# VHH binders against WD repeat-containing protein 86 (WDR86), part 20

Target 1, 376 residues: WD repeat-containing protein 86 (WDR86), of Homo sapiens (Human) (q86ti4)
Amino acid sequence: MGGGGSALRVCADHRGGINWLSLSPDGQRLLTGSEDGTARLWSTADGQCCALLQGHESYVTFCQLEDEAAFTCSADCTIRRWDVLTGQCLQVYRGHTSIVNRILVANNQLFSSSYDRTARVWSVDKGQMSREFRGHRNCVLTLAYSAPWDLPSTPCAEEAAAGGLLVTGSTDGTAKVWQVASGCCHQTLRGHTGAVLCLVLDTPGHTAFTGSTDATIRAWDILSGEQLRVFREHRGSVICLELVNRLVYSGSADRTVKCWLADTGECVRTFTAHRRNVSALKYHAGTLFTGSGDACARAFDAQSGELRRVFRGHTFIINCIQVHGQVLYTASHDGALRLWDVRGLRGAPRPPPPMRSLSRLFSNKVGCAAAPLQPA
Key: E = the ipSAE of ESMFold2; O = the ipSAE of OpenDDE; V2 = 0.75 times the mean of E and O plus 0.25 times the DockQ between their complexes.

## First folded at step 8 (VHH; framework vhh_surovatamig_d1)

Design v5 (from u3 with D31S D33E S52D; at its last look DockQ between E and O 0.48; V2 from the best seeds 0.48)
Fold by OpenDDE, look of step 8:
Structure v5 (fold): chain B 376 residues (1-376), chain A 122 residues (1-122)
Amino acid sequence: as target 1 above (376 residues)
Amino acid sequence: EVQLVESGGGLVQPGGSLRLSCAASGFTFSSYEMSWVRQAPGKGLEWVATIDQDGSETDYVDSVKGRFTISRDNAKKSLYLQMNSLRAEDTAVYYCARDSEYYMGWDNFDYRGQGTLVTVSS
């Protein structure tokens, strides 16, 4: 009976479900976006709300916390930048004509995806839209950015990649690769037979992994547009992805998490125990944390696949999870942020598998008995 | 247009029973998982139960297990929640919700009704 440890703290100040949770780069603050149209900044030290970010006219769909600013996007078709100290709205980014789904801040640029079938890039400081990426035939859901310096320095790629590459996923079943500098579609990644729900890039950002309602994960070369691999074993929509080194973790509507070798597409592990869809994943220090539609978070040993702990307390789907230090943060549609102590979940460092001494393979000196050349 | 209309709410005594109904229209009802969610006064939303497309699988929040039963009639495009052994803590507005096909964080339920109030009081 694994003692479902009580939450360290329950932060229930939101008046609506929490849609997203973002951790600051330094791990000192959290940002939540809610159905109540607000975002909240929290201190990780004590779990107190530091600021209420009010201004959106509809629910906050996504948020990202940076060191100097907080960013939120909303169903009100806007993106907002906030001062992290005062909670004041610094900038409103206007231009989308439907729900803004995702935002990404990188290289002093703000990227956004929307149900208006576009992605956009904005100057963070000026608040002006610099490019619109138009070409998807349906809603743009997810996005990822590959910076110019992460792209291979091939002469042909240099011109195309001067501003980096934006990768978008859409309900039209495609992912697109965009040249940020020109705004042109570089590649259309075709192959999924369902909506692209999630997208991650490898480091250095050459390979995209897409998850879809077609229950597949696909790997793509973002420069050539070539489909590299298809991961086929899930029986439901692939909802979330996390890339850790050479491993892809996928959460699915089939109530499982799978671990895949990124290079081969082989499923090496399946994590079971969820009663509903897996909505969130986070790998941390050998532990895989999951959030689920069953309102529970879970900790698994990432290597063995063993369930280590179930975190019970939420009353609705856990949409987002973050981990910093020895604390797990879970955000739920129940309107609560919960903090959990995850000390002791670190499996004993398994002794490195004994280096199989490769020495023994070489000794088969097949003595090539030189058959004597019979003299002609 | 997708519509979900809840009915069957009311005042009931502790230990009593109530049956909620939801009439669905504007979509292929049998193609979607359906859920009940509730919101108690001053509290956030709580998931109550889900039923799959054909009704072969059901799931419940722990607090209602053994007391509530979710069911559906695809021919009638109707979702039901039989609530037995009602408790004061079950007092809430109950919403019929369509599970989203996209399972996006904020879009787990793409449609929900206006709700029906259930009050459990002596």
Scores: ipSAE 0.311, ipTM 0.718, lowest interface PAE 1.3, mean pLDDT 89
Fold by ESMFold2, look of step 8:
Structure v5 (fold): chain B 376 residues (1-376), chain A 122 residues (1-122)
Amino acid sequence: as target 1 above (376 residues)
Amino acid sequence: EVQLVESGGGLVQPGGSLRLSCAASGFTFSSYEMSWVRQAPGKGLEWVATIDQDGSETDYVDSVKGRFTISRDNAKKSLYLQMNSLRAEDTAVYYCARDSEYYMGWDNFDYRGQGTLVTVSS
């Protein structure tokens, strides 16, 4: 137990690792999903647990919190919707035949991805599957959604785009673009030679960025299927991505974060300090926050790359982080949610630092090469 | 199907030694970093030690450094933890773990057995 001086608050109510952490859009609540088969709701105002969401018959893999409803998915092959005030299960979404890995609630629709090689869209209210997206040759790991109003209008594409586009990434090395209204595959994005682990869309959402076990990031036009750019420099799986205006941030199994120009693919900065993979990242107000398999979170000045703080206390990998107001939230496979005061990190403007190597801050080697690239 | 089976735990007095073993099957053992992770009664999971694919680099949590030695035998698909100078605080269920394949969060701890219990008491 590392508490008692490392964090503002340690929330250890879960009896298993925390796999995901979701902040409500209004910033009032947090949702954690756990290996103990439960989810928990927390108040951002005081850090107190407000509800225990009990009903899943296996570990909770992922969660998304809305203002009035919580959504969880599980290795029990189901998704559940919960009332955030009462904690009561309102709906169970059945149909997947393997682990439900990710969910996304958008445009009054529930999307899911699964190890059963499908993605699905569900009616939130009715609890029934509206469409099945079948065509991936292996597990569907990640999702993103482009709403109909974010897509360009053309005469021949308007009916095809009526329900928006779902983009999926798979261990089969492809991403696919699906027309939600019809269920048809619009494009298959081929080029990765390993699993597609992470995916973000540019606003208005017709450019996709994918990260892969092949150590590359790729940019795609989701309408045409054209590969626009390949981002090479990582030496391990690209685990997480964040798009901030014209910049892409990537966290990797090579123990670094990289910042790239989205337009050109040029790597403009590498953040080194981690002793294990970089499992989570979040840009907030000029600060880049990271979570790592070395059980530490870190804050970097995004512009200069300078390491500003190391958050110690967790005892195992940090799976997810969030920032709200003046608080960093970290969720770990040690079963704890930790709250950290980050007020001092966003102080007065600083002069440009002298050029220096980030390796001097930790005096450690970056480590060996990541896992071998996967075949196409 | 990935399987990891831990063995070698037991009851020992403080200052004693144990050697834990982990038999691996269902994957290419030599392609993965391997770790030992423990869970003390009423507490969360704690990383103990990690060894890279060929055994050339190791790392340990500070509380066990100098007392515990992680090793692997890729030919036998086995992971080991030699624990010397045991203390009461080392009492825990010990699990072997493979590095996450797809980094989905829930796949960060890959245990297929019940672990092996180490109890250190007088």
Scores: ipSAE 0.650, ipTM 0.861, lowest interface PAE 1.3, mean pLDDT 86
ESMFold2 (binder alone), look of step 8: mean pLDDT 83; pTM 0.841

Design v6 (from u3 with A97V; at its last look DockQ between E and O 0.56; V2 from the best seeds 0.52)
Fold by ESMFold2, look of step 8:
Structure v6 (fold): chain B 376 residues (1-376), chain A 122 residues (1-122)
Amino acid sequence: as target 1 above (376 residues)
Amino acid sequence: EVQLVESGGGLVQPGGSLRLSCAASGFTFSDYDMSWVRQAPGKGLEWVATISQDGSETDYVDSVKGRFTISRDNAKKSLYLQMNSLRAEDTAVYYCVRDSEYYMGWDNFDYRGQGTLVTVSS
């Protein structure tokens, strides 16, 4: 029997682990991508599976759901676009020669990263590759996009940078900043001594935060390429990042989550309770939700750090979580999507609290510190 | 090429014992935490036990604590699971799993063998 526990619903239709979970912008649908080579659409109203998306010839690595279309990528080296109403495959994006690891749909463009050492941008409507971003010496694991309107009020003088920037992270230990309009590499962000696993961009600024197997987070100016800060308190790979206003939350293989002041690099809180790596993070309305390799999700009061709830029922690693309204959604390698009632944890949204402790001393400013050698 | 080959499964009566083995090749075995994961018929994957790189730390799902023992021999590049006091609920295909390298989600189960079937039946 699927784990009933305290879950509102257990959705066990997939015949393999769920690798990613995406919520539609209007909040009406969820998309899951699975090791079974399929994706599934679900209604948030009742948790029912609305469609089975068949066509991939290998496992689905990642997915992104829009209001009218679903996007999936796969180890079969393709990306697919699907009609959310009919479940029909509308487009196959071919060109990658290895696993497509991540995708991002933004500004009517589809971006992809692959183990073939490239990132690519595709026309969503025409299905054709617009640019290839080649230069990484190894797998491209992650990506983020900064549209021109997301850049600061002091734009760089270059015309191609005004067309938007793609940032990629790679197992080669670098991140790269690409001019989307030209396809040219604008900057190579060097400093990590291990794979770049995760990446977030500061939406009003030109700052990238990268997390790595070298146990550090680094902040970068994506226009100049300057390393701005190194965050060194983790004791294992930094697996996931969430940026909330001026706070960075990081989940790690050291089994903790840490909260940092983005502008200073001060670690202001450590959240402990996990028995395994912290594979997923989501901040919502003053609550920090986590997913872990110990098969549990957790809710913490973001301000105090107090553990408020443990969500038990999954039997293997939680790969992805989402929060919408008063429901937490968890997706696991056990093949289940679980829906959890989170009423009563926190009510109406409130701003993140300042996490700085006045008892801390600011003894380090790290601009060019040598990265310690870390095992992968 | 990375390979994991499980063996030691079979049919056993409730209360019986089995010892599962996993032979590893194609990577530096001592650099990775290793796990056993099982899948009962019609059910999803369930983590069973994990052992650290040097064998100094072990952890088990609550349902098998006190009955199962995970171990490794880094010289032989082998992972083991001693299963005692077996119950019908332990019936599953057991997989030897290497720890995730890059934490991409899909790679948490990316290196496994074909599994070995354990059936606990009277």
Scores: ipSAE 0.690, ipTM 0.879, lowest interface PAE 1.3, mean pLDDT 86
Fold by OpenDDE, look of step 8:
Structure v6 (fold): chain B 376 residues (1-376), chain A 122 residues (1-122)
Amino acid sequence: as target 1 above (376 residues)
Amino acid sequence: EVQLVESGGGLVQPGGSLRLSCAASGFTFSDYDMSWVRQAPGKGLEWVATISQDGSETDYVDSVKGRFTISRDNAKKSLYLQMNSLRAEDTAVYYCVRDSEYYMGWDNFDYRGQGTLVTVSS
């Protein structure tokens, strides 16, 4: 009966469900976005709320915390930049005509996706929209960015990739690759028969992995647009993805997490224990953490697949999880952020599998007895 | 348009019973799992129970196990929650929720009704 350890802290200051949780790059702060139309900055040291970010006129859908600024997007069709020290709104990015679903900050650019069927890129500092990416036939849900320096230096790629590539996923069943510099659609990734719900890029950002309501994961070459692989075994929507080295982890509505070899598409492990959909994933130091619609977080040994701990306390779906150091952070639609001690979950470093001494294979010197050429 | 209309809430004494109903429209009811969630005054949302599409599977939050029963009538496009042995802690607004596989965080809850208030008080 693995002692469901009590949360270290419960932060229940939000008056609505928490939709997203972002950890600062230095791990010292957290940002939550809520249904209550606010975002909150938290100290990871003590779990105290450092700032209340007020200004959105509707629920916050997503947020991203950077070192010097916080970013939120909302159903009010806007994106906001906030000062992380004062909590003041520094900039409002206006232009979307429907719910802004996701944002990402990269290379001093702000990217956004919206239900208005567009993605956009903004100058962070100027607050001006620099490009609109129009072409999806339905809502743009997810997005990822590949920086120019991560792209292969092929002559054809250099011109196309001067500003990097934005990859978007949509409810229209496609992902699109956009040239950020030109705003042109570089590739349309066709193959999913359902909405693209989640998207991750590999490092250095050549391969995109998309998860869909069609219960498949697909791997794509983002430059050529070629579908490389289809991962077929889930029985429900693929809701979240995480790429760790050469492994893809997927959470699904089928209540499972699967681990796949990215290069072959082979499912190497299935994690079972969830009572509801898997809504969030985080890999950390050999442990796979999951959030679920069953209001529980879980820790699994990533190698063995063994359930190590269940974190109980939330009363509704866990939408997002983060891990830093020895603390797990869970955010839920119950309106609470919870902190959990994850010390001791580090499985003993399994001794490296004994290097099978490849030495023995070479010994079969099949003595090709040279049959003596009889003299003709 | 997806519509969920909850009913059956009211004032009940501790130990009493109440039956909630939810009328669904605007979608194929039998194609979705359905759930009850509740929100107590001053508290966040709490999941209460879920029933599978065909009604063959049910799940409950631990605090209501043995006391509450979720059921559905697909022909009537109706969801029910029989609540027995009610406690003060069960006081909440109860919402009927369509459990969509379309779990995009905030989007998951767009299909709830206005809720029905259950007050358990002596």
Scores: ipSAE 0.339, ipTM 0.738, lowest interface PAE 2.0, mean pLDDT 88
ESMFold2 (binder alone), look of step 8: mean pLDDT 80; pTM 0.815

## First folded at step 9 (VHH; framework vhh_surovatamig_d1)

Design w1 (from v3 with M104F Y111K; at its last look DockQ between E and O 0.75; V2 from the best seeds 0.00; counts 0 for: pae E 2.7 > 2)
Fold by OpenDDE, look of step 9:
Structure w1 (fold): chain B 376 residues (1-376), chain A 122 residues (1-122)
Amino acid sequence: as target 1 above (376 residues)
Amino acid sequence: EVQLVESGGGLVQPGGSLRLSCAASGFTFSDYDMSWVRQAPGKGLEWVATISQDGSETDYVDSVKGRFTISRDNAKKSLYLQMNSLRAEDTAVYYCAREPEYYFGWDNFDKRGQGTLVTVSS
């Protein structure tokens, strides 16, 4: 049972639970959003807090860190853009009328989902709402964006693709595909019998994977709206999804993580060491990292399914995890960010299968037993 | 409206015992797993114990195993925490919490009471 290594660093400066953790694209900084109504920027080099982002009037629900700016959304119905160097608020995006649940920054656009039953897109620079996506009958929880250049150049797709496609998931049991340029609902993905909690896009395949409280994962063609596959082996809500190399990883309230073949829907592996719900997962370099309601993070060999390490130290649910290099970052509702050394978890490169010495194939000397010439 | 009201907290000496109670209303109590969580002064929230809907399964944080017992009475819509062999480190505000149907970011344990203070001191 590999010794639960102590955290490299414990960052406990937040005065409330941490709801989300975002890693900068360069891996040099972290952004946390908290129940205390603040966000904090951290250096990955030493775990020091670089900036306190103060301004929200309620708890921060989600955050995203970019190279030049930080973004936070809040229960105060606003989104804020922050200077990553000074910590100053640069812009406030106003328009939502309820809790902003999730944000996504892509192509100089800011996308947001809200409990007001809408998704919105904003110009990052101008701070103006460019489109509102109305149609969900309940809260919009999750969203994903596919850029125009990732969509097939089919004539029908060209008109639809000028601004890309936004996919949203809702508590109304549906996912919707929106044309960003027009604001029109392109497709309504119907089939789930519970809330859509999470989604990931296979952009090259034009496929969306949705996880739901109905304990299923579903694959959809985002262009046609057709349901392609249903993954039915979980026994609890599907809380988180990750797509890696044509494998779908799902974390569930049933205390398991499952690995699925994206193309067939076959479950190829189940990870079962959790004592409570799986709240977060991250694949990195052959290792699957998980966060759980049992306040532990775990590292599994992604191929064998074997538990390699348990990271103990948090006292409440781990809401989000990130991995960069040889460091695991865990954020918990206990108010702490923890850094863990994940060196040595890489399974010894399996020695290349012994080159079957091709030499044995040739020795079938079929001894042509020369039949003795019977003397005439 | 979901209401959870904790009671039974107080001052106790090390090695002593307390029984906490939680009265639930405003929802179908038997349809939810229930938990106790606590917050020590100057510290973050800590999970303590969880009990399944029907009471058949229980789980505890390691530090309280063998000392604490979580139970429920669905007919009375009540949750209990028997705390034995109390220690100074058990000093905290204890909250009764309804387990969410799903854990979704900030929606974790959004339904809890005002809490009851347990102080373990000589």
Scores: ipSAE 0.522, ipTM 0.817, lowest interface PAE 1.2, mean pLDDT 89
Fold by ESMFold2, look of step 9:
Structure w1 (fold): chain B 376 residues (1-376), chain A 122 residues (1-122)
Amino acid sequence: as target 1 above (376 residues)
Amino acid sequence: EVQLVESGGGLVQPGGSLRLSCAASGFTFSDYDMSWVRQAPGKGLEWVATISQDGSETDYVDSVKGRFTISRDNAKKSLYLQMNSLRAEDTAVYYCAREPEYYFGWDNFDKRGQGTLVTVSS
């Protein structure tokens, strides 16, 4: 009797490494961007390639898939928008003078970051740059966006239409917060002693978390620019971050993932098993999924830290992972997209170890003091 | 400008041995972990071995463990791969690669040489 295989599908059409993987919001399609200078659209139902997106003149660095449009950026200094159904290029966004590293699409706005030391915002439909964000002293590596409706405002509608805030991270060791409507730098977040590699926002709390080659994570108030916390227990570059409720998960070149309380900075768990850098992570339904430079993906029970499964098959670094429904998607520099069945892998919710709180401690003391103090 | 130049490839019979070399220039060699990565004809890239910057830690893909030995000489700015007990499936172009600077997808294999061909056949 043999055991079943773990991979549902192997999609190997690309002729170069896959740099990024994006899932459509409706879960029906996947987009991959590749070193071969193309992007590809895939059906999640059967794993078949639905379209080949040709036009970039160098490798595709990053991609984002929407329900009706695909977006790619490239070392050819351009960004492209593609029709998901026909595969036709609908728009080319020109202006950057070096590698476009990241893009983000929100509210008919396209944000981009580049090795030309700028970030930019473009009108998706018009194809024109509306603002340039200049001030970083070196490459702009990553970005995140806080919409106007997530920011404090007066009741004036003009403030709500101010375009929101863009946060950028750079090899110059800073993050910057930009007013999108004006193009002005609102704050410079100084403190890292190495490149800012990754960035996530907790927009209700107006907090940015930055991870750096200096082995730290830092939390910042994006409105005031105040450094709120430093998370110092990693022993190597912080490559990826994910914020889940009040927990921060970080993947590092030190071969670990750590889980931190966002509000206190306490490291509450370290996940070990990786033989090389942890290049991707995704929390889903009580399970922490990781991708590593050792060519394996892994699933951990997030609460206990127990390793539940190792996904073997890739031959080189896993650059990106996604989870949707009952499927883990992994994209690798070996040129393959792999789909894995993760049914039954989800851990049952378990309570974290009890933690002492001031209110419980006060309640115990009040309970003792609540003994009757009656004179008689 | 980072330069990595591989050499030592060639035709060898199954069970034979080869030693690959990689000459590095344009960066401080001793500051970086180094790797060998290979590509068989018609296949994707496969990580083979990695050595830490001071040489104290090594790691290998399972298929070559016990047969291949990665080493480095920081004074000579050189990386080596001793390949013993070669098999037909070891036929590939072998690349010397430096640790990435920023850990983006494309950056993971950016600083590498042109490769050296190893052919294992009778």
Scores: ipSAE 0.652, ipTM 0.866, lowest interface PAE 1.6, mean pLDDT 86
ESMFold2 (binder alone), look of step 9: mean pLDDT 82; pTM 0.833
ESMFold2, look of step 11: ipSAE 0.456; ipTM 0.775
ESMFold2 (binder alone), look of step 11: mean pLDDT 82; pTM 0.833
OpenDDE, look of step 11: ipSAE 0.472; ipTM 0.797

